VH-VL binders against GMP synthase [glutamine-hydrolyzing] subunit A (guaAA). Designs and how they scored, part 33

Target 1, 190 residues: GMP synthase [glutamine-hydrolyzing] subunit A (guaAA), of Methanobrevibacter smithii (a5uk20)
Amino acid sequence: MTILVINNKGQYNHRIQRSLQYLKIPTELVPNTLSIEEIEAKNPIGLILGGGPSIEGAGNSEEYIKHFDIPILGICLGHQLIAKAYGGQIDTSNTESYAKVEINIVNDENLFSGLAPKMEVWSSHKDEVKSIPDDFEILANSNLCDVESFKHTEKDVYGIQFHPEVHHTPKGSTIFENFYEICKKRCNND
Below, E stands for the ipSAE of ESMFold2; O stands for the ipSAE of OpenDDE; V2 stands for 0.75 times the mean of E and O plus 0.25 times the DockQ between their complexes.

## First folded at step 22 (VH-VL; framework fv_narsoplimab)

Design e16 (from z4 with heavy chain Q104T; at its last look DockQ between E and O 0.80; V2 from the best seeds 0.00; counts 0 for: pae E 2.01 > 2)
Fold by OpenDDE, look of step 22:
Structure e16 (fold): chain C 190 residues (1-190), chain A 124 residues (1-124), chain B 106 residues (1-106)
Amino acid sequence: as target 1 above (190 residues)
Amino acid sequence: QVTLKESGPVLVKPTETLTLTCTVSGFSLSTSGVGVSWIRQPPGKALEWLAHIYWDDDKSYRTSLKSRLTISKDTSKNQVVLTMTNMDPVDTATYYCAHYYWITKYGIDAFDIWGQGTLVTVSS
Amino acid sequence: QPVLTQPPSLSVSPGQTASITCSGEKLGDRYAYWYQQKPGQSPVLVMYQDDKRPSGIPERFSGSNSGNTATLTISGTQAMDEADYYCQAWDFHTAVFGGGTKLTVL
C-alpha cells in the first residue's frame, strides 16, 4: 500500500515524501538506482518520479516507467522522463526556470479532480515537453507551456511539469490525494 | 538540551512592525529535518500558528496573515526571526517559537519543544 | 483555513477516563497532535501522529483518529492532568490548532 517516490536528486524530492506523509499517504523515498526487482519487492501501488537536475542522472527511472504497470506520476524531470520513455519531445524552454504560473485545466478527471478550471502552481520551465507522445492527452496548459500536464489515454501514467510539493502550489495536496485515490482504485481492482 | 528563547519588544504601537527573534540552542537550524514555528496566544485564548521555516529554507505562513508575516533564519547565529507588520491591539498575545523535527517516517513532525514565550502588547 | 473543533470544557472525577475530541474536515486523513498547557506555562506535546506518546508522557495518555475526529484519552485521570488541551494538525504546509479544551478534575 506504499507509493514509492523515486529520488532523482531534485531539490524538492524530500518535500514530495514530506507532503505525502502530511497527507497520511504511505510512502518511501528510494534511490533511482534500485533494480526493477528491488522496486518490485516493495510491492508499490504507485510510483512518483521526482524532479532532478538532468535526464542523465535519472538512473533507472525510465526503465521503471517502461516496466511497471501501476499508476505513475512524474513531476518536472519525472514528467519529462515519461514523455521521453513514450517517444515525446523534450526541449529547452525560453522562459525562466521557475515561476508562479496559472495553469488551465482542460481535463479535470482523476488527477485534477476538484481543481478546475485553473490553479496556481510552481512550475519549472528550464526544460519542458514540447510535444506529447502518441496515446497521451494534455490535461493542463499555461501561457508559458503548452504541456503543463498530460496522461496516457489508457494507462494511469501522469506527468506534471509543476511542483505540487512546494508551498507555491497552494492546492498541491489535492494532486497527491487524487493520485493516491488512483493508486488505491487500481489496487482494489487487481 | 534543546532550548528556544524568544526576544523582542514587549510593547508595540499600532501600525508599527513587530520583530521577534528566536534564539535556539542544542540543535542546528541547518540539520536535516529541523524546523521552527512561531505560534501566538492571545490572553485567555487559543493557540494560533503563524509561520514555519524548515532547515532547507522552505517557509509557510498562516493564510490570513501571510501579507503581514516574514520568517527567516540565520544559521550562523542559530536564530529565527519573525516580522509582523501593521500591528494592531488584536495582535496582543504571547508569542512562542517552537522546535519541529521531521525525518522520514520516524520523525516527530510536531512542536516537541517550546520557548517560554514573550508577551507582546500592542497599545498606543 | 481549516477549523479544528474541540469542546470548550470537560470535567472528570479523579480516576475516571477523560476523552477530548477534535473534529475537522479531512482530519481522519491527517495526523493529529495534542498539547497540554497549564496556566502560565508553555504548551507540552503529549501526543503526536494520532497515537504516539513522546518520552516522559504517562501511559494513561492515548490517542486515536478515525473518521474526521481525533481523540485524546486520559485513563485514570489525575489532578495534575487538569489543563488546557489543544489538538493540532497540518493542513499540508500550514499548521492548525483547535480551540482548546479546558479539562477540570473535580
Scores: ipSAE 0.869, ipTM 0.932, lowest interface PAE 0.6, mean pLDDT 95
Fold by ESMFold2, look of step 22:
Structure e16 (fold): chain C 190 residues (1-190), chain A 124 residues (1-124), chain B 106 residues (1-106)
Amino acid sequence: as target 1 above (190 residues)
Amino acid sequence: QVTLKESGPVLVKPTETLTLTCTVSGFSLSTSGVGVSWIRQPPGKALEWLAHIYWDDDKSYRTSLKSRLTISKDTSKNQVVLTMTNMDPVDTATYYCAHYYWITKYGIDAFDIWGQGTLVTVSS
Amino acid sequence: QPVLTQPPSLSVSPGQTASITCSGEKLGDRYAYWYQQKPGQSPVLVMYQDDKRPSGIPERFSGSNSGNTATLTISGTQAMDEADYYCQAWDFHTAVFGGGTKLTVL
């Protein structure tokens, strides 16, 4: 029951993999250039799309988002890639900026289970989602970013603008554990 | 071939700041996936993990001691440095540094190589 | 930090099996690690990732971890196995050690 971490070349992709390893969640960090067939051959139960410097460097990530029906979590750039893949709007910037911020959790089903009403996170505001796609709903917001998290209303596709893998997000382990539970439930049909 | 050696031993007065240096050999502190922890053991008592630093400068600290601890590294000197402020007699212990490598494809994700330890005594 | 609880001591006769436990809430959802420490010496890794033995550790050492309890098992115990044993786990980004178990072989 492996979750694949798609390496979109950001500074924290190794920390996503390491975080999952510390939680005893089977995981592998893979290049964003793998084909659909190569991903399928690994039999993943979920995908995490890592952060990165730009949409242009995201390789096949949009293809993965559109093809796979297993749970998908997008972190930072991955969050923005999901929005873009479904027709949402993003703004881009060449300047990185990070802040510790308190996010307001407006929906605590599944991904944010046990975390409402607020949590402290390490959030980037280099790029941000300005409009969410059709068939998505907002899960969290902050003073820094109107769209800190969203999910697809029908599919297990989630985005977060903040980094659960860093120590500045003290409850980040709960996000990863909640996502793993989502993956296990999809895999283990009753 | 991998070795770690703590500086000291040292005598510190209460309220003073402790500085310990771990000098490493047989590996580089810049190697992707590598890290070094500091772990202490008061006389006759259990091991207590204090702090960790990774090759990419990510750091973690024992939560109850975070306000007193700083860990850093000097990769050009192969040294990891621990400072602990406001020392107290209860901090008297043997302090160890230990090698860690989290990428299991290339190593063991445990504290597999330890220094010999250094005695830190806090007295008034 | 979460607490890993070990019995303070355990006595076993030579040739018998010693089972040293390490208990913590949902510890089976984390990897467990074990260290041996003889008097005046630094700890030595004897088990990692629940049940994996590093090079140089005798096959009589084995490990398991499920539910709330990890166990280090030494079959056919020998006098040289007399030592303090510590379990260790990661609490996300921080590490925690158990209180230690003194194994006596008589």
Scores: ipSAE 0.624, ipTM 0.860, lowest interface PAE 2.0, mean pLDDT 90
ESMFold2 (binder alone), look of step 22: mean pLDDT 91; pTM 0.937

Design e17 (from z4 with heavy chain Y106R; at its last read DockQ between E and O 0.84; V2 from the best seeds 0.86)
Fold by OpenDDE, last read:
Order: sequence, then C-alpha cells, then structure tokens
Structure e17 (fold): chain C 190 residues (1-190), chain A 124 residues (1-124), chain B 106 residues (1-106)
Amino acid sequence: as target 1 above (190 residues)
Amino acid sequence: QVTLKESGPVLVKPTETLTLTCTVSGFSLSTSGVGVSWIRQPPGKALEWLAHIYWDDDKSYRTSLKSRLTISKDTSKNQVVLTMTNMDPVDTATYYCAHYYWIQKRGIDAFDIWGQGTLVTVSS
Amino acid sequence: QPVLTQPPSLSVSPGQTASITCSGEKLGDRYAYWYQQKPGQSPVLVMYQDDKRPSGIPERFSGSNSGNTATLTISGTQAMDEADYYCQAWDFHTAVFGGGTKLTVL
C-alpha cells in the first residue's frame, strides 16, 4: 500500500515524502533512474512525480507515465511530463517565478474534493502546459495559467502545476489525502 | 551525545522582542533529516509547539503566533534562534528547544532530545 | 489547529494498568507521539509513531492509535511512572500537543 515518490531532483521532492509521512501515508522516495521492473517490484498503489529543474533530468519518469496503469500525480515538472507524454505542449511562460496564486477549481471531483471553488497555492510558472493533450480535461486554472491542473478523462492520471508539499499551499494536505483515497479505491477495485 | 541548551534573557518587558538561542552539540544542523523545534510551557500548563526549522531551511510556525515568530539557524555556530515580537505577560513560560530527525523512514520524527529549558518572564 | 484532548488526571495503584487516551478528529490518520514529564524536568519521549518505543523506554509502555483516539498504556505501573503525559501529532506542517494527563500512582 505504498505510494512511490519519483525524485526528479527538485528542491521539494524530499518534502513530498515528508508530507506523506506526516499524513501517515506509506511512501518511499526513489530515484527516477530505477527501471520499470524495479518500480514494479515495489508494487506501488500510486506514483507521485516530483518537481525538477528540467525535463532532461527526469530520467525514466516519462516511461513510468506511459507504462503504469495506476494512479499518477505529477507535480510541477511531473505535471509537465504527463502533458509531454500524452502529446501536450509545454512552453516557457512570461513570468518566471514562484508565487502564491489563487486557482479556480473547475472540477472538484476526486483530486480537488472539498477544495472548491478556489484555493491558494504555491506555483511556479517558469514552464507551463500551454495545451492539454487529447483525452484530458482541465481541473483548475488561474489568472496566470490556463492549465493549473488537468486529468486524463479515463485514467487516474493527474497533473498539478503547483506544489502542495510546501506550507505556502495551506490546503496542500487535502490534495495528498484525496490522491491517496484515489489510490486505495483503485487498489480495492482491482 | 546529542545535547541542546537554551540561552537568552530571563526577563522581558511587555511589547519587547524575545530572542532565544539554542546551542546544539553532537549533531550538525545541516545533516539531512535534522530539525529543531521550539516548544514552550507556561507555569502549570501544557506544552505548546511554536516553530520548527529543518536542515534544508524549511520553516513552520504555530498559526496563531506566526506573525510574531521567526526561526533561523546558523550551522557554523550550531545555533538555532527564535525571535518573538510584542511579548506579553501571557507569554511567560519555560521555553525548550528539541531535536528532531527523520528522513526516508529513518529516525524518529518527533522530539526525542530536549534542552533543559529556560524560564522567560514577561513583566513590567 | 486541531485540538488533542486528554483526560486531565488518572490514578492507578502500583501494578495496575494505566491507559491514557488522546482524542482528536481523525487522529488515527496521523501518527501519535507521547512524552513523559516529571516535575521540574524536561519532557522525555516515551512513544513515537503510535506504538514504537525509543531506546531505554521499558517494555511496559505500549501505544495504539485508531479512529479518533490514541492510547498510551502502562502495564504494571510503578511509582516512578507518576508524571504528566502529553500526546502529540503533526498537523501536516505544524505540531500539536494535547492538554496533558497527570498520572498518579497511589
């Protein structure tokens, strides 16, 4: 019943694991260089793709997205990697900085359960998803970014541009708890 | 052996700023997984968590006191500093600093070693 | 911040079992920690992550956490166990303590 956090070398990746620990969610932080077989051997119920400085340093993260049919949550770079993997478009934004942003929750089912209609988040808009892939839908937007969050229309694959693992996102714990519920539900139905 | 020792003024006037220093020994404040918290206890009352600082300089504060609290560390001096502004007699308490360690399921993500505490009295 | 509620006091005779409870909303979904404090002394960690004993803590100390309640159990209570006991949990980024329980050994 473990959620694996894929370390994409972002400054907050260890904080994702710490956050999950404080939420009593079984977790392990693993390198993004593990083989698919090594990931499979851990029998995860979900994957969280952490942030990172670049797509080039994301190791096998994109392959994980394409291979595994379990719930996946991408954070920041992880969010962008999901878009890339499914044919979306990522570009540099006009604003390069971390900032507190109020996001509009368009769809509060599942991941954003209990969080509508708006929430304050810590987000970076150096790079962002400019167009969502086919078979995806937007879950949240903001004045700064049209795609603050999306999900696959059929799969439990979620992306969020913001960082729920930092204290600057006051309700970030709810995101992790909701994702954990998604993971557990999927596991029980399989 | 891990040790922590609180130091600072024992008497503070109302509206003044309290500055407390926690000097640590037996571990480095830069070691991954390490953290230090400040906890206070008014005389005859319960423990109250105030603030925490991690090795990566991540900080957290008690929500009700966030505007008054600042926690920082000087790794080279093995010191963690807490400042609390606009002190009031209600802030009279024994102030403790405590050791924390946890990373990748290693260690104890609690306050496993405490300083002896320092009594701070706020009075005119 | 969430509130952790403890009974203010508990009395037991030597050799009896003491059960100190800590109640909070969804506390079972968080790890509970316990601290022992004797008069004039600093708190001492006696239980972490619900049911784990730090080194040096007697085996008569045990812990559990389920639903909304964490429990510290002291079997075969001894005179030296007389103290205040505080539960603690992490509320995501912040730590929270209970109000404390004074355990008296008669």
Scores: ipSAE 0.928, ipTM 0.963, lowest interface PAE 0.5, mean pLDDT 96
Fold by ESMFold2, last read:
Structure e17 (fold): chain C 190 residues (1-190), chain A 124 residues (1-124), chain B 106 residues (1-106)
Amino acid sequence: as target 1 above (190 residues)
Amino acid sequence: QVTLKESGPVLVKPTETLTLTCTVSGFSLSTSGVGVSWIRQPPGKALEWLAHIYWDDDKSYRTSLKSRLTISKDTSKNQVVLTMTNMDPVDTATYYCAHYYWIQKRGIDAFDIWGQGTLVTVSS
Amino acid sequence: QPVLTQPPSLSVSPGQTASITCSGEKLGDRYAYWYQQKPGQSPVLVMYQDDKRPSGIPERFSGSNSGNTATLTISGTQAMDEADYYCQAWDFHTAVFGGGTKLTVL
């Protein structure tokens, strides 16, 4: 019951993997250059798309988003890749900034179970999702970003703009645990 | 062979800053999956974890002490340094550094090799 | 930060089985680790990831972890096993040690 972390070359990809390990969630960190067949051969129950410096450097991540029906969680860059893959709009600032922000959780039936109504997070403001595709819904917003998290209305595809793996997101462990529960429930129903 | 050795022993006055150096041998601080922790033990009392640093310079601190602790490393010197500010007699303990290794389902994600420890005494 | 609770002491006769417990809220959802410390010595890892023995640790040492309790079990306990034993877990990115158990062999 392994969750694969797709290494999109960002600062925190190993910390995502360590987060899962310390939560006793089976995990493997893999390059974003693996083929679809190589990913399938590992029999994952979910994918986490890690952060990275650019959409252009995300390797095969868009292909994974379009191909796989297992649960997918995109973190920071991964969140933006999901939005773009489904026709959403990304806006890039001239400067990168990170901020501690309080997000408003508008749907706690899934990824944010037990976290409503608000959560303190460490969020990025360089690349932001400005619009989401029609087949997605907003799960969280903030005064700084209208799209802090979204979910596909039919699939277990989730995006978060913030970093649950860092100490500035105190309840970040719950996000990983909730995603693991989503993966396990989906797997048990197959 | 993997070894770690703490600097000291030292005597520190209350309110002063403690600086401890862990010199490592038999492995590189830049090896993917490697980490080093500092753990202390007051005389006759339990182990207390303080801080950890990974090969990729990621760090973690004991929450109750994070305002007083700084951990860093110098890979070219094979050294991990702990700094603890505002020392108090309650901080008198043996301080250990310990080896950690884990990556991609490999290794022991805990403290498998320890230094001998160094006594830090905080007294006027 | 979770608290790992161990009994302060445990006594067994040579040859008997010692079971040292470590209790914490939902500890079975985390890996447990065990360290042995003899007087005047540094701790030695004797069990990791619940039930795995490091190289050089006798097979009479075994471990388990479920629910709220991890257990280090020493079968055929010998005088040389007399020591303090500490459990450890990761609370996300921070490590937490139990208070320790003094094992006395008759």
Scores: ipSAE 0.807, ipTM 0.904, lowest interface PAE 0.9, mean pLDDT 91
ESMFold2, look of step 22: ipSAE 0.798; ipTM 0.901
ESMFold2 (binder alone), look of step 22: mean pLDDT 93; pTM 0.951
OpenDDE, look of step 22: ipSAE 0.875; ipTM 0.933
ESMFold2, fold request of step 23: ipSAE 0.794, 0.803, 0.790; ipTM 0.900, 0.904, 0.899
ESMFold2 (binder alone), fold request of step 23: mean pLDDT 93, 93, 93; pTM 0.949, 0.947, 0.950
OpenDDE, fold request of step 23: ipSAE 0.925, 0.926, 0.927; ipTM 0.961, 0.961, 0.962
ESMFold2, last read: ipSAE 0.802, 0.791; ipTM 0.905, 0.899
ESMFold2 (binder alone), last read: mean pLDDT 93, 93, 93; pTM 0.950, 0.949, 0.948
OpenDDE, last read: ipSAE 0.926, 0.922; ipTM 0.962, 0.960

